VHH binders against UPF0146 protein MJ0688. Designs and how they scored, part 7

Target 1, 137 residues: UPF0146 protein MJ0688, of Methanocaldococcus jannaschii (q58101)
Amino acid sequence: MNVKIIVEFIKKFAEENNCKKIAEIGIGFKFDVARELSKYFDLIAIDINEKAIEKAKLLGLNAYKDDLFNPNISLYKNIDLIYSIRPPRDLQPYILDLSKKVNANLIIRPLLNEMPIKELKLKNYKGEVFYIKEKQI
Below, E stands for the ipSAE of ESMFold2; O stands for the ipSAE of OpenDDE; V2 stands for 0.75 times the mean of E and O plus 0.25 times the DockQ between their complexes.

## First folded at step 4 (VHH; framework vhh_7ocj_1)

Design e2 (from b5 with Y103W; at its last look DockQ between E and O 0.24; V2 from the best seeds 0.00; counts 0 for: pae O 2.6 > 2, framework grips)
Fold by OpenDDE, look of step 4:
Structure e2 (fold): chain B 137 residues (1-137), chain A 120 residues (1-120)
Amino acid sequence: as target 1 above (137 residues)
Amino acid sequence: QVQLVESGGGLVQAGGSLRLSCAASGFTFSDYAMGWYRQAPGKQRELVAAISSGGDTRYGDFVKGRFTISRGNAKNTVYLQMNSLSVEDTAVYYCATETYVEWSDTYDYWGQGTQVTVSS
């Protein structure tokens, strides 16, 4: 996984879609992508793990604890783009559902070379694979 | 053990067609998604097409309706029908799958690849 390429893709996508506020779902303890993107966008980091959120905050990120299975939609107010890096496969449908509820664009960088879920489009970018869905306008 | 064996590659003129096959063994084929990837010399690997266990398909942007991925579960084989080939499609094409190992861990498996060369 090339962090630089991932950041480049997400940034480019966000810019092309006029995204201002973005959210990373499931940031875990990997903060490089969010830290870089936060330079260009209003970024919030979300995770169910409270320790991850605390660590994110220590690093200067806006971060909130939330349960993807029962998301607090109010946390995602005005979010234009939701992205997730290497989420567990079984969580992708829930991430998609969240993006629909929020009416946000969606980018998923898969864990492995895995099949995208039904509603996502495959995008290749400099050797990296992404799944995307554009919000409804 | 998981094994993927590609075939069907070769030399073809621009505008021509090829049909790639990937024979799979060592796992419950019908339960897993299959994919075709390609890598051209000096270029990055890219996903060409994928098909879920349920038959849902996804394609790279460059495919533009030219390629069709399908699967024959009875034969444990995934296919890539490639039409309207161009020189830009020249690459080694790989069959791949993601399978589960103990405790729900997923792993990628790849074939040896088959060379596709499109001449002008």
Scores: ipSAE 0.185, ipTM 0.603, lowest interface PAE 2.6, mean pLDDT 91
Fold by ESMFold2, look of step 4:
Structure e2 (fold): chain B 137 residues (1-137), chain A 120 residues (1-120)
Amino acid sequence: as target 1 above (137 residues)
Amino acid sequence: QVQLVESGGGLVQAGGSLRLSCAASGFTFSDYAMGWYRQAPGKQRELVAAISSGGDTRYGDFVKGRFTISRGNAKNTVYLQMNSLSVEDTAVYYCATETYVEWSDTYDYWGQGTQVTVSS
């Protein structure tokens, strides 16, 4: 995966959609995208793994534990954009449902070559593929 | 360890056909999507075709129905049939995948590439 291009796409999308507060869901132990984007946006990082959250905090990220199968919706108050990098396929419908509940834009960068869930639109950008949904105005 | 090995590239006249193969090992091939990418000198790498574990396919817009991706799960191999080739298809073609590993992390894997050259 190309971290620079992923950061570029998410940043461009967020700016075009007037996003101020953004959330990375399923950050795991790969922090490079979030660390770059946090320079431009109010970013929160989300994972169910407490050790991943502890490491994210040590690296300076604003991170919270949450279970996407049973999310704490209040964590996402005023979130303009949710993005997730290579989320497990089983979690993707739950991420989509959360984005609808809080009326946020959504970007998923799937595992390479993975097909989208039906509700999302594919966007090719400089060799990377994203699934997107814009929030309802 | 994961290995992706492309073959089948070469020189072909415009209007001709080539069939690329990518032999994969080191992971459960049938569980993952596979893709073909290409890169011409001085240009960015771009998606040619992708195929899901379930056999669903997608293609770059420039393909225009000329190429077909397929997979043989029994042979751990993904294929790209390229027909009606033009000089604009000249590039190095790469096989690629990403997999999940221990601790829910992921790894990126690319083959070394195979050259396709289309002459007029």
Scores: ipSAE 0.342, ipTM 0.643, lowest interface PAE 2.0, mean pLDDT 90
ESMFold2 (binder alone), look of step 4: mean pLDDT 83; pTM 0.847

Design e3 (from b5 with D31R D56S; at its last look DockQ between E and O 0.55; V2 from the best seeds 0.00; counts 0 for: pae O 4.0 > 2)
Fold by ESMFold2, look of step 4:
Structure e3 (fold): chain B 137 residues (1-137), chain A 120 residues (1-120)
Amino acid sequence: as target 1 above (137 residues)
Amino acid sequence: QVQLVESGGGLVQAGGSLRLSCAASGFTFSRYAMGWYRQAPGKQRELVAAISSGGSTRYGDFVKGRFTISRGNAKNTVYLQMNSLSVEDTAVYYCATETYVEYSDTYDYWGQGTQVTVSS
């Protein structure tokens, strides 16, 4: 996984789509991408694991616990972009549904070899594979 | 502990066929997508084929219907049937996967590779 290329792609996409507020869904204990992106955007980090959220806060991230199977929609008000790095395949439809409910752009970088869910477009970027959806205008 | 072991490579004349196998162990095979990649000298590694846990498939553009990926979950094995081979298919072929590990981290695993050589 190339963290620098992932940051570059997300930043470029967010700038091209005038995104100011962004959310990482399923951050776990991998904070590198969010810490870099938080230098440029108003970022929130989301995970169901309370230990992960506590660690994220210690590192200076705005982090909240949420269960994507039953999300607290108010956390995502005015979010322009949702991105998720290596979410479980089962979670992807729920992330997509959330992005539709709040009308946000979406980026998923899946596990190696995983197929896109049908509504997302595949983008190859400098050796990394992303799946995107632009918000409805 | 996780192992991916490729077999079935070799020398074949153009127009011929080979079947590659990848025996997997050390993880819950049926949970994860599996893939075949290749690398020729002086070229970047590229996706040949991938198969999801649910059986959906994806192929690199150069495959053009000539190859078929499949999986046998009972045998923890992924296959690549390669037909209508040409000299451009000469490469080392790798089996690969990425799995979850502790604390929501992931790790990618690559086999040792098997050489496929296509003579004209």
Scores: ipSAE 0.313, ipTM 0.714, lowest interface PAE 1.9, mean pLDDT 89
Fold by OpenDDE, look of step 4:
Structure e3 (fold): chain B 137 residues (1-137), chain A 120 residues (1-120)
Amino acid sequence: as target 1 above (137 residues)
Amino acid sequence: QVQLVESGGGLVQAGGSLRLSCAASGFTFSRYAMGWYRQAPGKQRELVAAISSGGSTRYGDFVKGRFTISRGNAKNTVYLQMNSLSVEDTAVYYCATETYVEYSDTYDYWGQGTQVTVSS
């Protein structure tokens, strides 16, 4: 996984879609993408793991604990873009559902070689693969 | 350690076929998706085909039904059957996978690549 390319893609996508506030779903303990993107966007990091959230906060990120299976929609107020890096395949439908509920654009950087869920479009960018869905107008 | 070793590349005439193999070791093969990528000189790496641990497949837009990816879990090998090859398919083809370190991070692994040259 090339973090630089991932950041570049998400940044470019966000800019092209006039996104101001973005959310990373399932940040875990990988903070490089969020840290970089937070320089350009109002970013919130979400995870179910409290320790991950605590660590994110220690690194200066805005982070909140939330359960993707029962999301607190209020946390995602004014979010223009939801993105997730290497989420488990079985969680992608829930991420998609969240993006719909929030009416946000969606980017998933999948695990290598995993299939996209039906509603997501595959995008190749500088050797990296992304699944995307634009929000509805 | 994770190791991916490609084979099957070579020189072939346009319209011909090749079958690439990737022998995998150092991880639980059946648990991970496998993929074939290619990189031509001066071009960026691109996905050719991928197959999930469950056997679902996807292909690059340029494949147009010409290539088939498959996996043999018993042999820890992933295959790429390439038919109707064209000059534009000339590239180094790489086998790839991602593995996990428990409760840590994921790592991507690549083979050394195998050269595929299609002549007109």
Scores: ipSAE 0.030, ipTM 0.487, lowest interface PAE 4.0, mean pLDDT 90
ESMFold2 (binder alone), look of step 4: mean pLDDT 83; pTM 0.841

Design e4 (at its last look DockQ between E and O 0.59; V2 from the best seeds 0.00; counts 0 for: pae O 2.8 > 2, framework grips)
Fold by OpenDDE, look of step 4:
Structure e4 (fold): chain B 137 residues (1-137), chain A 118 residues (1-118)
Amino acid sequence: as target 1 above (137 residues)
Amino acid sequence: QVQLVESGGGLVQAGGSLRLSCAASGFTFSDYAMGWYRQAPGKQRELVAAISSGGDTRYGDFVKGRFTISRGNAKNTVYLQMNSLSVEDTAVYYCATETYGSDTYDYWGQGTQVTVSS
């Protein structure tokens, strides 16, 4: 997984879609992508793990605890793009659902060889694979 | 240790067919998705096809129904049947998997050269 390429893709996608505020779902303990993207976008990091959120905050990220199974939609106000890096396959439908509820674009950097869920389109970009869905107005 | 060994590549004329095989070892093959990727000279690696542990498949946009990925769990082998090959399909084709425990790891074969002549 090339973090630089991932950041480049997400940044490019966000710019092309006029995204201002973005959210990473399931940031865990890998902060490199969010830290870089936060230089260009209003970024919030979301995770169910409180320790992850605490560490994210220590690193200067705007981060919130939230349960993807019962998301607090108010946390995602004005979010234009939701992205997630290698989320578990079983969580992707919930991420998709969240993106719909928030009416946000969606990018998933899947696990290697992971199958796409419905409604997501595969994108190859400089050796990395992404699943995307554009928001519909 | 995880090992992926590709075979079946070679030189073929445009319109021809090849069948690639990837023999996998060192992990519980049936539990993991397998994939074929390719990298042409001067180009970036791209997904060709992937198959889940359950047999679900996905393909790159350029495949357009020409290629079929399948797996034989009994033989710990993943296959890529390539039909209607074109010169644009010339590349090194790689078999790949991702295993996970405490951490996730990408594993790749050494690749097999596919050359399509006009």
Scores: ipSAE 0.135, ipTM 0.562, lowest interface PAE 2.8, mean pLDDT 91
Fold by ESMFold2, look of step 4:
Structure e4 (fold): chain B 137 residues (1-137), chain A 118 residues (1-118)
Amino acid sequence: as target 1 above (137 residues)
Amino acid sequence: QVQLVESGGGLVQAGGSLRLSCAASGFTFSDYAMGWYRQAPGKQRELVAAISSGGDTRYGDFVKGRFTISRGNAKNTVYLQMNSLSVEDTAVYYCATETYGSDTYDYWGQGTQVTVSS
């Protein structure tokens, strides 16, 4: 995983699509991407693990606990971009569904070599692979 | 420690074939997707082929049916059969994977050179 290239891609995509408010879903205990992106965007961080959320808050991130199998949709009101780094595969359809419900752009960076879910487009960027859905205008 | 070791590269004539192997250790091989990537001088690294833990495959557009990825889970080995090679396939070929856990980095082999002569 190249954190700098992931940040670069997400930032470039967000700028090209006029995104101001973004959400990282499934942040876990890896805060490097969110901390860098929060310098440029209004960012929230989401995970089901309360300890991950507590640590994110200690690091200065706006973080909330949420279960994507039964999400609190109000957390995502006005979010322009949802991104998730290495989400469990069984969660990916639920992340996609959420992005549709709130009409947000979506970026998933899966585990290396995982196949794309059908509805997302594969993009290779400097050796990293992303799966993308643009919001409806 | 995760280790990936490629072999089978070399010099071949255009139109020829090579079979690459990647021996893997240090993780539960059968649980993870494996991939082959290549990098030619002055170019960015690109996906050649990937195979899921369940055996589903995908290929870079340039492959055009010429290459086949496969895996032998009992031997912890992933293979790339390359047929109908052209000079444009000249590159270093790498085996790669990524695993879950506290280690968040993907793993790459040292690479094996494939050189296709005209």
Scores: ipSAE 0.300, ipTM 0.688, lowest interface PAE 2.0, mean pLDDT 89
ESMFold2 (binder alone), look of step 4: mean pLDDT 83; pTM 0.846

Design e5 (from b5 with D56Y V101T; at its last look DockQ between E and O 0.77; V2 from the best seeds 0.00; counts 0 for: pae O 10.4 > 2, grease 24.3 > 24.2)
Fold by OpenDDE, look of step 4:
Structure e5 (fold): chain B 137 residues (1-137), chain A 120 residues (1-120)
Amino acid sequence: as target 1 above (137 residues)
Amino acid sequence: QVQLVESGGGLVQAGGSLRLSCAASGFTFSDYAMGWYRQAPGKQRELVAAISSGGYTRYGDFVKGRFTISRGNAKNTVYLQMNSLSVEDTAVYYCATETYTEYSDTYDYWGQGTQVTVSS
């Protein structure tokens, strides 16, 4: 996984879609992408793991605990883009659903090079693969 | 531990073919995507081909139908058939995979690489 390319893609996508506030779903203990993107966007990091959230906060990120299976939609107010880095396959439908509920653009950098779930489009960028879905106008 | 061992590289004339193999161990091979990457001197590493656990394939733009990635799950091996090779294909070719640990951490693993040299 090339963090630089991932950041570049997400940044470019966000700019092209006039995104101002973005959310990373399932940040875990990998903070490099969020830290870089937070330089350009109002970024919130989300995870179910409280320790991950605490660590994120220590690193200066705006982070919140939330359960993707029962999301607090209020946390995602005015979010223009939801992105997730290498989420488990079984969680991708829930991430998609969240993006729909929030009416946000969606980017998933998949863990595995596989076909995207329904409604997502596969994008190749500098050797990296992404699943994307644009929000409704 | 995860181990990826490439083989099949070497010197070949332009227009020739090579078949690279990557023997994988230390993880449940059938559950993970495999990929071939290459790095030429002074250039960035780039994707050559990737194949999902289910067999979905994708290729770099430069491949143009010349290369085929496949996997033999029974042998825990991923292959890269390279046809119509050109001098521009000269590079070190790397096998790679992405895995989860039991603690849900994600890791990238790479082989040591195999040299492919295409002469004019």
Scores: ipSAE 0.000, ipTM 0.214, lowest interface PAE 10.4, mean pLDDT 89
Fold by ESMFold2, look of step 4:
Structure e5 (fold): chain B 137 residues (1-137), chain A 120 residues (1-120)
Amino acid sequence: as target 1 above (137 residues)
Amino acid sequence: QVQLVESGGGLVQAGGSLRLSCAASGFTFSDYAMGWYRQAPGKQRELVAAISSGGYTRYGDFVKGRFTISRGNAKNTVYLQMNSLSVEDTAVYYCATETYTEYSDTYDYWGQGTQVTVSS
């Protein structure tokens, strides 16, 4: 994956949609995108793996443990954009449901060439593929 | 240990054809998508083609129907058939994949690349 292109796309999308608070869902142990985006946005990083959250905090990220199968909605108060990078296929419907519950924009960058879940629209950007949902107007 | 090994690059005249192969090992090949990327000097890598585990294909806009990605799951190999080549196709071509680890994290894997040079 091209981290610079992913950061560029998410930043451009967030600016075009007046997003201030954003959340990365399923950050795991890959922090480069979140660290760059946190320079521009009020960012939280989310994962169920406590070791990942501990590492994220050591690197200066505002990170919280959450189980997307049963999310703590209060963590996402006023979140404008949820994005997730290479989430497992089975987690994607839960990420979509969360984005609807909190009325946030959604970006998923799937594993290379993985097919989209329903309701998401494909965007090709400089060789990366993203699947998006804009919040309800 | 994931390994990707490209072959089939070389020198070809404009209008000609070339077939690239990428032999993969160290993961369950049939479960993952494979991609071909290219990089010309001074440019960023760009997607040429990708093929899903189920055979769905995607191509960069510059391909214009000239290239075809395919996969042979029995041989753990992905292919790129390149036809109607032009000098603008000169680049190093890389095979790539993204996989999950045993720890449910993800990794990018790249081959070492194979040079394609198109002469006028």
Scores: ipSAE 0.317, ipTM 0.648, lowest interface PAE 2.6, mean pLDDT 90
ESMFold2 (binder alone), look of step 4: mean pLDDT 83; pTM 0.842

## First folded at step 5 (VHH; framework vhh_7ocj_1)

Design f1 (from e5 with R58W Y107E; at its last look DockQ between E and O 0.06; V2 from the best seeds 0.00; counts 0 for: pae O 6.5 > 2, placed apart)
Fold by OpenDDE, look of step 5:
Structure f1 (fold): chain B 137 residues (1-137), chain A 120 residues (1-120)
Amino acid sequence: as target 1 above (137 residues)
Amino acid sequence: QVQLVESGGGLVQAGGSLRLSCAASGFTFSDYAMGWYRQAPGKQRELVAAISSGGYTWYGDFVKGRFTISRGNAKNTVYLQMNSLSVEDTAVYYCATETYTEYSDTEDYWGQGTQVTVSS
């Protein structure tokens, strides 16, 4: 996984879609992508793990604890793009549902380069694979 | 140390059934999602089925209701019941999980795989 390429893709996508506020779902303990993107966008990091959120905050990120299975929609106010890096496969449907509820664009960098779940499109960018869904007009 | 050990693979005729098992150890089984992947010769590894810690299930489009993933927390085992098998289901099947610790990044763990061969 090339972090530089991932950042480049997400940034490019966000710019092309006039995104101002973005959210990383399931940031875990990998902060490189969020830290870089936060230089260009209003970024919030979300995870169910409180320790991950604490570490994110220590690194200067805006981060909030939330349960993807029962999301607090108010946390995602004005979010234009939801992205997730290597989320557990079984969580992808919930991430998709969240993006629908929020009416946000969606990017998933999958754990493996398998076929995306329903409603997501596979995109190749400089050797990296992404699943995307653009919000409806 | 995380360990995943698959069993239950073998040779079966088309239309037949197999039940795969994956014995998990070295982590809090009940806290993590489990999945079954498969890889056929010359093809990329693909997700067959996944089950969350809470029991939510996901299946690949090719499954079409033929397979069922389940977990037995008491035995730290995940199962894949495969019915109505076809020759296209021939592959090495892998059990997998993703875990993380308090201070480390998420890590992927795989079993050694079990061969499933479906003859016409």
Scores: ipSAE 0.016, ipTM 0.253, lowest interface PAE 6.5, mean pLDDT 89
Fold by ESMFold2, look of step 5:
Structure f1 (fold): chain B 137 residues (1-137), chain A 120 residues (1-120)
Amino acid sequence: as target 1 above (137 residues)
Amino acid sequence: QVQLVESGGGLVQAGGSLRLSCAASGFTFSDYAMGWYRQAPGKQRELVAAISSGGYTWYGDFVKGRFTISRGNAKNTVYLQMNSLSVEDTAVYYCATETYTEYSDTEDYWGQGTQVTVSS
């Protein structure tokens, strides 16, 4: 995956949709995208793994533990964009559901050419493939 | 241990054809998409074609119908048939995949690359 291109796409999308507050769901131990995007946006990082959250905080990220199979909706109040990079397949419907509940834009960058759930629109950007849902205006 | 080994590159005249192969091991091949990337000197590596575990294909716009990706799951092999080659296709071609290693954790895997050189 190309971290620079992924950052570029998410930043461009967020700017075009006037997003101020964004969330990375399923950050795990790969912090490069969030660290770069946090320079431009009010970013929160989300994972179920306590150790991932501890590490994210040490790196200066605003991070919270949450279980997307049973999410704490209040964490996502006023979030404009949810993005997730290579989320587990079984988590993807829950990420979509959360984006609907909080009326946020959604970007998923799945595993290489993996087909996510049906509702998302495919976008190719400089060889990276993203699936998006825009929020209702 | 994941291993991807490309073959089939070489020197070919413009208008010619090559078939690339990538033999894969160390993961459940049929569960994952496979991709071909290329990198020319001084250029960024770019995705040429990808094929999902279910056989859905994607091609970069520059391919213009000239290349076909396919997979043989029984042989753990992904192929790239390259037709109507031009000098602009000269590059090292890499086979690649992305896999889950743990819940919420992933890895990129690359072959060593095979050189494709198209002369005018």
Scores: ipSAE 0.392, ipTM 0.692, lowest interface PAE 2.1, mean pLDDT 90
ESMFold2 (binder alone), look of step 5: mean pLDDT 81; pTM 0.820

Design f2 (from e5 with R58Y Y107E; at its last look DockQ between E and O 0.47; V2 from the best seeds 0.00; counts 0 for: pae O 8.5 > 2)
Fold by OpenDDE, look of step 5:
Structure f2 (fold): chain B 137 residues (1-137), chain A 120 residues (1-120)
Amino acid sequence: as target 1 above (137 residues)
Amino acid sequence: QVQLVESGGGLVQAGGSLRLSCAASGFTFSDYAMGWYRQAPGKQRELVAAISSGGYTYYGDFVKGRFTISRGNAKNTVYLQMNSLSVEDTAVYYCATETYTEYSDTEDYWGQGTQVTVSS
């Protein structure tokens, strides 16, 4: 996984779709992508793990604890783009549902050991694979 | 150590067929998805096909039913049957896997690649 390419893709996508506020779902303990993107966008980081959220805050990220199975929609107010880096396969439908509820664009950088859900489109970019869904106009 | 070794590439005329093989070792083959990528001259690497550990298949839009990915767990091999090949399919084809554990970072593994050349 090339973090630089991932950041580049998400940034480019966000700019092309006039996104101002973005959310990373399931940030875990990998903060490089969010830290870089936060320089260009109003970014919030979401995770169910409190320790991950605490660590994110220590690194200067705006981060909130939330349960993807029962999301607090108010946390995602005005979010234009939801992205997730290597989420478990079982969570992808919930991430998609969240993006629909929020009416946001969606980017998932998948794990190769997991298959995409059919609602998402495959996008190849500089050797990295992404699954995307653009919000409806 | 994870090792992926591709074979089956070569020169073929347009409309022809090739079958690529990837022999995998050094990990629990049945637990991970396998994929085929390709990189054409002057272009970026792109996903051609992937198959989950459970056998679910996914293909790039350009495949259009021409290619079939399959796996033989007993032989730790993944295959790519390519039919109706065109000049645009000329590329180096790579076998890949991505390993993940709950307590470690994910890691990508690639084969050395096999050249596929389709002549007009």
Scores: ipSAE 0.014, ipTM 0.257, lowest interface PAE 8.5, mean pLDDT 89
Fold by ESMFold2, look of step 5:
Structure f2 (fold): chain B 137 residues (1-137), chain A 120 residues (1-120)
Amino acid sequence: as target 1 above (137 residues)
Amino acid sequence: QVQLVESGGGLVQAGGSLRLSCAASGFTFSDYAMGWYRQAPGKQRELVAAISSGGYTYYGDFVKGRFTISRGNAKNTVYLQMNSLSVEDTAVYYCATETYTEYSDTEDYWGQGTQVTVSS
């Protein structure tokens, strides 16, 4: 995956949609995108794995444990954009549902060449493929 | 060691056809999506076609029905049938995938590429 292009797309999208507060869901142990985006946005990082959250905090990220199969909605109030990079296939409907509940924009970068759920719009950006949903006005 | 090896490129007249193959090894091929990308000199790499593990396909807008991606899981091979080629299709064509290798880890794999040259 091209981290620079992913950061560029998310930043451009967030700016175009007036996003100030953003969340990465399913960060795991790959922090490069969030670390770069946190320079521009009020970012939180989310994962169910407590060890991933502990490492994210050591690296300076605002990180919280949450289970997307039963999410704590209050963590996401005031979030303008949710993004997720290579989320597990079974998690994607729950990420979409969360984005609807909190009325946030959504970006998923799936595993290369995999299709996310059908409700999302495909965007090809400089060789990276994203699936997006814009929030309701 | 994961390897992706493209073949089938070459020189072809405009209006002609080529069939590209990508032989994959070192991972469970049937579990993962495969894709074809291309890059002409001085241009950005672009997605040509992708096929999911379940057989669903996607094509870049420029393909306009001219190309078909397919996979032979028994032969660990992904194919790109390219018809009605034009000079604008001249590029190096790469096959690529990403896999899960451990719980939260992923790895990216790209072939070395095969040159497609379309002459007028």
Scores: ipSAE 0.296, ipTM 0.594, lowest interface PAE 2.4, mean pLDDT 89
ESMFold2 (binder alone), look of step 5: mean pLDDT 82; pTM 0.825

